# Designs tried in a protein design chat: VHH binders against 5'-methylthioadenosine/S-adenosylhomocysteine nucleosidase (mtnN). Part 12

Target 1, 252 residues: 5'-methylthioadenosine/S-adenosylhomocysteine nucleosidase (mtnN), of Buchnera aphidicola subsp. Baizongia pistaciae (q89aq7)
Amino acid sequence: MKKEIKKNYRIGIIAALQQEVQILFNKLKNYKINKISNITFYIGNIHNIHVVLAKSGVGKVFSGITCALLLQKYKVKFIINIGSAGSLNKNLKPGSIIIPTNVCYHDVNLTAFGYSIGQIKNCPKTFLSNTLMLKLTEKYLFENKIKYQKKLMISGDIFIDTCEKKSLLKKRFPKAIAVDMEAAAIAHVCYQFNIPILIIKSISDSSDINAADNFKYFINLASKNSSLVTINVLQTLFKNTKNILFDNNNRC

## First folded at step 4 (VHH)

Design g20 (framework vhh_7b18_3)
Fold by ESMFold2-Fast, scan of step 4:
Structure g20 (fold): chain B 252 residues (1-252), chain A 125 residues (1-125)
Amino acid sequence: as target 1 above (252 residues)
Amino acid sequence: QVQLVETGGGLVQPGGSLRLSCAASGFTFSDYAMGWARQVPGKGLEWVSYIYSGGSTEYQDSVKGRFTISRDNAKSTVYLQMNSLKPEDTAVYYCAKSYGYDLTSGEYYYYMDVWGQGTQVTVSS
């Protein structure tokens, strides 16, 4: 099931906040800015690669709409979700890179109907990141001696800022290392459209009583780290676009 | 309060040596990569060297074999030993702390979040 592929691919990059898009925007050449329903799209080139960079706004609905527009209106071939996340793992310090292998909702509960916690009807228990995109990113990180973790991340329409909220998530999702408000919704849209996704996040906060203060202090750090990884893997991902699309189409 | 204080700069003849020191405070020093950057008159800022929390080092091509970066975690201090100094090494040298983990980049600005006030190195006859 191979696709007939043009050499001029567009790659979608999505983040929630201006701080999270700013560094990539500063690297964008020959750009145009389009606004659709308070979502900002920056269309241009990074390393001579056609990119549509989107600032979605915070939360599941903004990110889902943004992702769908990237796929339907801008016809991007794969999605990279970047930005910040809160830590659920003691070994994840501010600025740490995570490249989640899979993501699920933490605020979906259909267990009354026999689904797993976090699972939406007619969807898998978790949404998978594209294996080749992960492998290529991991190779970059390893070769450049950048520390990272790759495990489960969870998403929901709540900022986790108390020990009570954090403890509840750790109890319900013991495999989760980090939490955010967008990634699962973006991955869900990618799942529905059969589009490969890569998630590159950097830790901004500890998901506890200090989370809001940590976020304000570390958001620029997290934004820089996730953006730099993205910029540096972009050429490698682009060169492998045919393989990424082929592998994604042959997934069970 | 995070502070970085550079010392050891001065005037030296071409071919001479200087040792720069950077005393760090206000954070867990051993957890962070540390680096040196320099502001060259008329040429802007450029990265010189990094030392990662694990002890691995990286150098700008123009200083490889001449400069050595090292750290003393017990003293929260990073050093730059500069040998075979050239007139083009004349600059203000800045100590910088990484963003919280080891990240390699040709643009040191991106991962170094705290800078000291600098120490002047002048190489001339």
Scores: ipSAE 0.000, ipTM 0.139, lowest interface PAE 16.9, mean pLDDT 83

Design g21 (framework vhh_7nfr_2)
Fold by ESMFold2-Fast, scan of step 4:
Structure g21 (fold): chain B 252 residues (1-252), chain A 123 residues (1-123)
Amino acid sequence: as target 1 above (252 residues)
Amino acid sequence: QVQLQESGGGLVQPGGSLRLSCAASGFTFSSYWMSWVRQAPGEGREWVSSISGSGGSTYYADSVKGRFTIARDNVKNTLYLLMDSLKSDDTAVYYCATGYDLTSGEYYEFDYWGQGTQVTVSS
């Protein structure tokens, strides 16, 4: 027998930077601001759906702590990670949408012990996005003629800003289309707690010598694009909560 | 205008050695990863080796590891491939390319290509 899903639940949305949360924060109604250990949570409603929006800060540790607090204190039923990413693929320009099918670390190496590059002990080689959440998001993008890619994204505690760093990542992860600093850590926490995750990113930079300048110029565009996709799919995701949670509970 | 011009190919006996050169112009050579890619008769393109802009990182296909050495001279804007212990299976047109791609059969990551230089390994 499937578990019965209560209608009044919260969705957790995580982004690293103020620019990345600002558009969603501006859409929150009846909101409260709560601070826990210098992490800021914005609690309110979008389309009458209970949302906890969190500004995690940059990097794996900030995002992991933030995700764990969303799951344990706010009891959110699924996580959406939004924001910006650097491109590892020539066809991804600033503003392009990506909805990664899976994510792994690029700064983890336990190959000396027989693991794949990017794989942590007792974890899969990559962390998977929820298949139903991805399908619903892809349908929205396709019907609205928004160009997107769905493939591997990689994460690590380093900003990729040289041709050497970019080429090394492309060698180690030839299937990766984009890189960021949070998504794999958030997906890892969701994996540990058996919580479904969706990742919606927009490209802010080329992950090479121009990356810092591109990031400064395009961060607002990337923030806008990832936020607008998120706002527009929230209602569809909420309506499918029972199916999303059923799919997650029956995952083998 | 970006230009890449290979040289140093030719006919060599099995077990022999060749040094390929690629003269680069029209871009900031030291800022780019450079690669060697080959295409054997009737086969698809195969990535051979890559070197970082600084020369600090080098990578090789398993088929050539230990036999080939990639190097660069950023003052002369020249890329090199030193090929030792050549085998008949090394017979191919060798191309110099900007960029880096370890995805066998995928070459969109290489922005600029030279015209190629023929290497033939036979008796």
Scores: ipSAE 0.000, ipTM 0.122, lowest interface PAE 18.4, mean pLDDT 84

Design g22 (framework vhh_7b18_3)
Fold by ESMFold2-Fast, scan of step 4:
Structure g22 (fold): chain B 252 residues (1-252), chain A 122 residues (1-122)
Amino acid sequence: as target 1 above (252 residues)
Amino acid sequence: QVQLVETGGGLVQPGGSLRLSCAASGFTFSSYWMGWARQVPGKGLEWVSYISSGGSTEYQDSVKGRFTISRDNAKSTVYLQMNSLKPEDTAVYYCATHYDLTSGEYYEFDYWGQGTQVTVSS
């Protein structure tokens, strides 16, 4: 019975760019490729774990549609968002690992109606990552001496590429350590569907005047680092949390 | 424990050349990635180049073809040969290193030197 449930349990992994999915795709066994409206899904196994890897495209709408399709069409029970992020913290260098505890939008403003900056109506102020998966990921990183940070990340449909834009975000979101264009939208969809999320990002740029050049230079490194952590975390999560994951399907 | 000491900065005319050196101590140099980053006046920190423990190299687009990174594991030293220097290359240059967690893999540059000033002006 546990074997039958395990056989049907799938983990969805979302990244925006081909560079960000390529390493995981290269590890995928017995795979099939399905394309829906220019969103690419790679369905297969990583170390006997059933995975649906998705290349969403850049930005909130592409990532939101992709996440919803993973949940409704492929019926995944857990989402991992991987890839690159820009740094808002001088202590985060290219290749640094972040596992955000929570995410929110930086380009949403309903403060005129009494909401916090970044908060959408009928949603929490920030979307939370799954606490158990965060703790297990942190344990893996600590035991392997991989440096990381776990704080707020913010998302919006803007590439942050000037000191002015970066300073404004740091002022509005003083707790934010990193910025991207997808994570909050993915977390929002997960919130609406009551699906747990884990976010594993690596720094590709400094979110200032040098951001575009740094991104081109470091995207492959950030993609490699986030993918390597994800592969190892998948093994650790599946092996050590299989009872927690599958017991959710066999509730008393 | 880990120490990185940069040398070789100075004043040079446009079109000139400089060679930066970074002497490393306190770790098994051959197992670490080495890189160069620069702080340009009025801009943030930007990465220039890195070299893996296995010798693979990467360069920022603005320096590609003009700068060459190399390492001498016997001397625990990394070098940055800078040719065809431009006024926009004026910056404080920092040496940085990170432990190679798997052969060819890298996470972040954990240890930084004090920097060396490069000024390109007539």
Scores: ipSAE 0.000, ipTM 0.189, lowest interface PAE 14.4, mean pLDDT 82

Design g23 (framework vhh_7sr4_2)
Fold by ESMFold2-Fast, scan of step 4:
Structure g23 (fold): chain B 252 residues (1-252), chain A 122 residues (1-122)
Amino acid sequence: as target 1 above (252 residues)
Amino acid sequence: EVKLVESGGGLVQPGGSLRLSCAASGFTFSSYWMGWYRQTPGKQRDLVADITSGGSTKYGDSVKGRFTISRDNTKNTVYLQMNSLKPEDTAVYYCATHYDLTSGEYYEFDYWGQGTQVTVSS
């Protein structure tokens, strides 16, 4: 067993629910648990990589606070948002992997002031995932023949559980393939702090009348699948940390 | 190549029974979750029943108590026993796999069977 050279950087990993953090927590070595304002942080190592795993709680405010604490208190150098999402695409089944290229809010509307639907004042129309992190993750998925989608995901402080809500979102955001409650807020914080982000989600529900039942039934499958992808790409992302930071710092 | 072949559909009268079968090939069937979904033209797919690799089951509210999902790992087949059929059960029924990456098989499983038509009418 050769001891690998440790890097100075920590990777922040955020998920909303205990089910979504549990598999990564079970892989965590030499860990310490810290709680700040009822947000739980698990600090340790996965395969000799320094990780801060955070259970944020559900929704934009919890995830935004958690992300800011990861960046400011724990000094993580990039963020991975993991967990579950609801499907807006007929071809996405429970357990399907998505690695969104970009994310925006679905519950923000400043169109009266000339902004695009989902756009916050002084922000881009969508928040972008880091291109190198996406390429490295996509390479892993392709080489392992894991089917995935890499399009728009949308986030808001509402669980989409009716055909009417789903139809409205599909009409307003025809390019969106999935919906969750945290990813856009986490990406927004990363945008403000100029920190690279990767989003790895697995489908837990159909965002319709069956969504709550499907969520309860498939949450462990979705959590397992998003965690497995995350564990397998961590080493590759960590080896490429210098390039990831360089790419992020050179954006115009 | 993953292949799912549904059979057993047909025309039945209200109150009748029907048994659907889904023959699977091209993957380690016993390691995968299997499900039945249904779709009427112009509507979204609705979960009918699902069964985990360990045999735990989940049913849609509209079919609970009337339908039973089961699997036979020796025959690589999942079944849906449909009792007390209603006109509202008229749909195309699809067999599906769900992603379980711990199965060790990472082939393209965004695969649905071709479907089997169930019509409940007098």
Scores: ipSAE 0.000, ipTM 0.238, lowest interface PAE 11.4, mean pLDDT 84

Design g24 (framework vhh_5c3l_4)
Fold by ESMFold2-Fast, scan of step 4:
Structure g24 (fold): chain B 252 residues (1-252), chain A 123 residues (1-123)
Amino acid sequence: as target 1 above (252 residues)
Amino acid sequence: QVQLQESGGGLVQPGGSLRLSCAASGFTFSSYWMSWVRQAPGKGLEVVSDISGSGGSTTYADSVKGRFTISRDNAKNTLYLQMNSLKPEDTAVYYCATHYDLTSGEYYEFDYRGPGTQVTVSS
């Protein structure tokens, strides 16, 4: 029921684009900037929590190596993936918040060997988000009357920008509500290193013929909304850490 | 302290042009997406155009596409909006803004916004 969250626990936050990291970077105190192989790391504090914020670049490979560097070089113990996503669900409008329960690839197919579409050998069918952090995030959203959905998101190295591509994904992954290019790769790395992950995305586009125009128009809104949720979740984590530690120390 | 100061508004005839400027200070200008936002009398806020920190990406509301051009000069910490083929419907107070948030589909909340400059399109 209770978990102990350490005060000096370093959290890695990863997003693909500058606009997706900018608001969090502006809240970062005592920061240092490191750049490794065109990946930018911002190290500092948000609300007394040690954070390593990373701008990975777009796609599975950039996000995978960025996540591995966060875990191995910066020794972060939790990953939050933030940013924008395209909608596969009619009820998700630009700016809508999603906190996916699980993610999988949409561009992996090993069905010839008996695996599910999207499944890599020796991996689960989908990668799971951390249940405690999902509950804390959901509580924040509910109490602040922010509309959200928590279901499957799918990732691949393709920007979904036609009705044909969208229809194919909906047919192959009928439970998916959103699509991006990084989240499943980040979750896969977290799975391999046994590190918990939380994903906070905001809708920037409709994943159809209007997707590129929607993305340009709504990327700032999506970046703002995912960042605002993330800042408040970090603040909630700090308060919850104090309460959990107090309860554990006092026992009964 | 973040400060934004708009200028360049005024009275113009339909079909005319105006260039708005926004002088920014107190933050690393080149690191921020910047927006032009307007509010017509009795109406809500409308995001007119956005530009990335580098200037490499821009967006426009459908109501102004092809008529307005957003640009920036990072060396001078200045944001611009070139407004061509102005219509009476473009009459509004125009604001320079950094961060914004859409709430309830009708309102915008901004972290930082200037005092605004009035644009009136009338004969």
Scores: ipSAE 0.000, ipTM 0.149, lowest interface PAE 14.1, mean pLDDT 82

Design g25 (framework vhh_7nfr_2)
Fold by ESMFold2-Fast, scan of step 4:
Structure g25 (fold): chain B 252 residues (1-252), chain A 128 residues (1-128)
Amino acid sequence: as target 1 above (252 residues)
Amino acid sequence: QVQLQESGGGLVQPGGSLRLSCAASGFTFSSYAMSWVRQAPGEGREWVSSISGSGGSTYYADSVKGRFTIARDNVKNTLYLLMDSLKSDDTAVYYCAKDESYGYDLTSGEYYYYMDVWGQGTQVTVSS
């Protein structure tokens, strides 16, 4: 089953921090700013596409509330989560692009009831990115010779800043390449509402003892790289047409 | 007014060592990442190394990894570059720079930099 994105459909874009929204905000035309419960929404147009850009704040609860408001109040038809992530893979350097195929929680544990670590009751083991949007993003990156990885990312309400924390996550989630604090919660809300999601992150830190310094040093770079990919993906999706079809069948 | 003043350059034989210093004033030194950039005769500017504001993170160009060490003293507002195993290809004017933004060339996957303020430079010549 396919859903048509029309020129008048709104696209929600969520990031946690001002640095992560700033470049996209600078590209918004005919914009309005609304604040709801300390969450900032920037409503406008990028490349003649209706966008609601949201600065959620950090963590699962802020990002979940923000996503729900985008879906219920602003009636957006798909979500893009952008911003920064910490590396769990020694080959991912700061500024590297990741477009996760799936995300799960690293701080959820219902294993006492027979669930996989990271799995919430009545949910899949991982939340999937939309296959069509992921494929289109990958095509853009490949054609422009931009290096990227597409694997598992994990999310939780903790900044990973010690070798011990990083080692534990790598042991429990050996397929995970990166960690953040929002993506799984956003994907979970999208799953519940059957809304497609794309996640575009850039590496800001190594998730170890140097993570806080790396983050401060590379947050602007990560913000710029994830924003530039997002702008070009939006332009690619709507180039030469006011309509595009995408597939929602991977969400059940 | 932001000021950066490099020193410590000179003539050295291949395999030798030099220590460059950069004295910074006019801004909160510990709040900014700092970089070393060099320009060889007839070449463009090449990024050499960067250090975070706290000094906890350091980054090096592949050409200097294992040979150069960047360091800072936030009490003295001074940036350092310790250069070992110098090669003729290291001959250049070395500039100290205050970082305005960080860089990573999205198309090549290589680091790049944007620096708002540059010092006057100090000449390093590696020759026998």
Scores: ipSAE 0.000, ipTM 0.181, lowest interface PAE 12.7, mean pLDDT 83

Design g26 (framework vhh_enristomig)
Fold by ESMFold2-Fast, scan of step 4:
Structure g26 (fold): chain B 252 residues (1-252), chain A 127 residues (1-127)
Amino acid sequence: as target 1 above (252 residues)
Amino acid sequence: EVQLLESGGGEVQPGGSLRLSCAASGFTFSSYAISWYRQAPGKQREWVSTIYSGGDTNYAESVKGRFTISRDNAKNTLYLQMSSLRAEDTAVYYCAKDESYGYDLTSGEYYYYMDVWGQGTLVTVKP
């Protein structure tokens, strides 16, 4: 293993909005708050597990900076990205859980140079979630009879709020089930630093003409659902940290 | 243009019965779950009953065994048959179209969130 489990081992959890971090923050014990350049870090314990919860702000740049700080300043060993997402799949209604297997950008296009749509130069076509973290989360969801989907999610610096925008994304990314503004950037940073990532999202909107109204109405439900899944899988993920780190470092 | 028009409200004695109707237009009625809600004086709006597109039904605990929801897809009409009425059933009754639903992880149940409401029909249960 390239990485050793240290005595001060911590898990990083990233969400964009206050509503998305609030439930997890309410569960933090012995916490400290640190604010860096409008990014808020809540450092404490959930289930006696050391957690750094970060409210990044919306979009790729805020989430990328936040992830890098979690890795370099707080030395977290893996990242969980939580929060809300817009639906691209008719079976995903507000509150539905998704645990994406992989993510890519929807607002990157280097096809003129022979890359796939959504692919950044010197990166894979999609960024993968950690296989073991996914399996452990899926087992929790299945045992508790919580419906979920685990497919492609796409990210970009655009809130998808028209049928035209949604149709374009569905044509370009027919395998995508959901869209957000942070997950691919967080996964990209994790890929670059060889850090395992798990993404747990809940649907807040339909990514069409009703999206803004749906979002305002369902953001609290989506925040609650993604947070509760996260809280309930933390102990299982923590107990398997050595295996997760070994699996991630043994990528051949 | 989606419209829902409730009717059938009025004054009734305790223990009496009343049938509410909701006439729907502007959407494919048979494809949607439709619900009844009520709002008592000085209280928040509460869910009463839902009928799904396939005919399945759910009821609030306070009305189970006393109220029956039904639909007539040929007439684009929703019904609520109320029996054994109590003073606590006094409220304005609204029908609402299912525009969306959410999954609540705490209860493990799906909740219907209705954003298209009718004008309401008043039911008063007087001794």
Scores: ipSAE 0.005, ipTM 0.316, lowest interface PAE 10.5, mean pLDDT 85

Design g27 (framework vhh_enristomig)
Fold by ESMFold2-Fast, scan of step 4:
Structure g27 (fold): chain B 252 residues (1-252), chain A 124 residues (1-124)
Amino acid sequence: as target 1 above (252 residues)
Amino acid sequence: EVQLLESGGGEVQPGGSLRLSCAASGFTFSDYAISWYRQAPGKQREWVSTIESGGSTNYAESVKGRFTISRDNAKNTLYLQMSSLRAEDTAVYYCARDYSSGELDYGWSYFDYWGQGTLVTVKP
């Protein structure tokens, strides 16, 4: 009994909006709802795996607080950030899956002090997703013939809704394929606590139409796609928890 | 090959009701999420409502509680029941084939297959 209990790790899943958590919440069994400082936590089981699903609210501060609470109050072993992202690459269309290899801020600038654009003091230039979690997710996507990309994503407290804003980001971060408002802050908290992170996003907006209209149209598609990938990889990630923790602690 | 044909538009007074239909052909209707969009004169096309293959529905805030989207997979037909119509609802309404319902089988077709539109005019 005690060995099984010790193997019963909690997994934290964070998304910003109700639409982004709704599908996972609908799959949650034996759940309890806790609300702390306008952040909603759904605690329960998916496929007999103990999860804490959190609706953070939009932006860096809400997501950072939510992540810290998941780590300190709920003692989750790793974090999955899910939801929607805007495309910075014309080949990424609405519904596309991205599993970013790394994330950084696009609205942080300490270059006056010799740091790279997007880099905060005492942090790396970009925050890395856990390599093993990425490989396990990629294997699932490849075997199921789901189109995906794994490159840099950037985050900031700005919704990118003009060609001017998009062009500026592409010039400053030429390797970035997508943009959101939470992922880098969540990854930053995970970096500080030495907790592995996986980011699974789906594209909600592109350059083909006004970004706000695209977002309203595709938010449910993006939410569904990121949620279904997450549900389908949860068991594999859970079974590999010890290996994930080992991989995370032995980063070069 | 793929065709979407809207019908049911017309003139109505504020507070009135209309039912729009979209007849689809040339694809497996039940496999796709299908959406309603509208475009008022001089404005960009805006999303109104989507129904997924499984029957889940979503609505723009401006129409929530007033419009109901539904589908009949046996008839390959999409519907939009509009109630409590307002002057601001005046627009050409378009049916659009959206993403495939195959689990994570999503196309990039939000501009690929559109109907010709049906005009709804709300006049006092």
Scores: ipSAE 0.000, ipTM 0.145, lowest interface PAE 15.1, mean pLDDT 83

Design g28 (from g27, 21 letters changed; framework vhh_7sr4_2)
Fold by ESMFold2-Fast, scan of step 4:
Structure g28 (fold): chain B 252 residues (1-252), chain A 124 residues (1-124)
Amino acid sequence: as target 1 above (252 residues)
Amino acid sequence: EVKLVESGGGLVQPGGSLRLSCAASGFTFSDYAMGWYRQTPGKQRDLVADIESGGSTKYGDSVKGRFTISRDNTKNTVYLQMNSLKPEDTAVYYCARDYSSGELDYGWSYFDYWGQGTQVTVSS
């Protein structure tokens, strides 16, 4: 019976770009491909764990739609957002791992109505990563001597590619260590559906004048490193699924 | 210590064939999956083909039915047989070791577990 119950649990994994999903796709066994409105879903097994890997496309709307489909059509029990991010922290080099504790928007401003910068109405100031998933991932990284940071990440529908844009974000969000275009939207959907989320990103660029060239050069490195961490923690996360679902700190 | 050396690239006419080879050293070749990737100037690297230690294969959609990946564990070599070549196949082709070895790259070494690449040009 436990085997039958475990077979019903699916893990959703979201990344924006083909490069970011490719390594996980290469590890899928007995896979099927479904395409819905230009969003590609790869359904298969990694370490005998049933996963749905999704290539969302770039930005908040594509990632939000993809996450909602994973939750409602594929009935996944928790979400892992993987891929690349730009650095806002001097100590984060290309290939560095980040496992954000929380995420918020950098391109939302409802301060005219008394909200904090980045905060959507009826939402918290930041969306939290699941505490148990984060702890299990951190334990893996620490035991394997993999360098990582776990702090705030920020997301918006803009690629940060100038010193001026980077400086403004650092001023508005002094605790942020990294920036991307999807994570906050995915976390927002997970918050709304009361689904636990883990974010595993690797640095592809410096979020300044060199960002576009850095991204092209390091996207495969970032994709490799975020994918390797994900593959290696999947079994631990799956074994702890009941505890993760019960220790849901998004909404009680 | 890990070294991958590609060979077999060159100039070929549309509809022609080439066979790429990748000689591996510095690790236990038979324990790892191996892949071929390609890159055109200004574009990102794309998966061409992958072969697991057990012989199971995967292909990129654009090459399925035209290219065949194989391996010879006694020679520590992975091969890519390319048939019915098209101008769109023009790229630098890279041999790669499976990234799921559990090893992470912390630096600027984009080519860890990669060869230096071999040029394939499809033109008349």
Scores: ipSAE 0.000, ipTM 0.175, lowest interface PAE 12.9, mean pLDDT 84

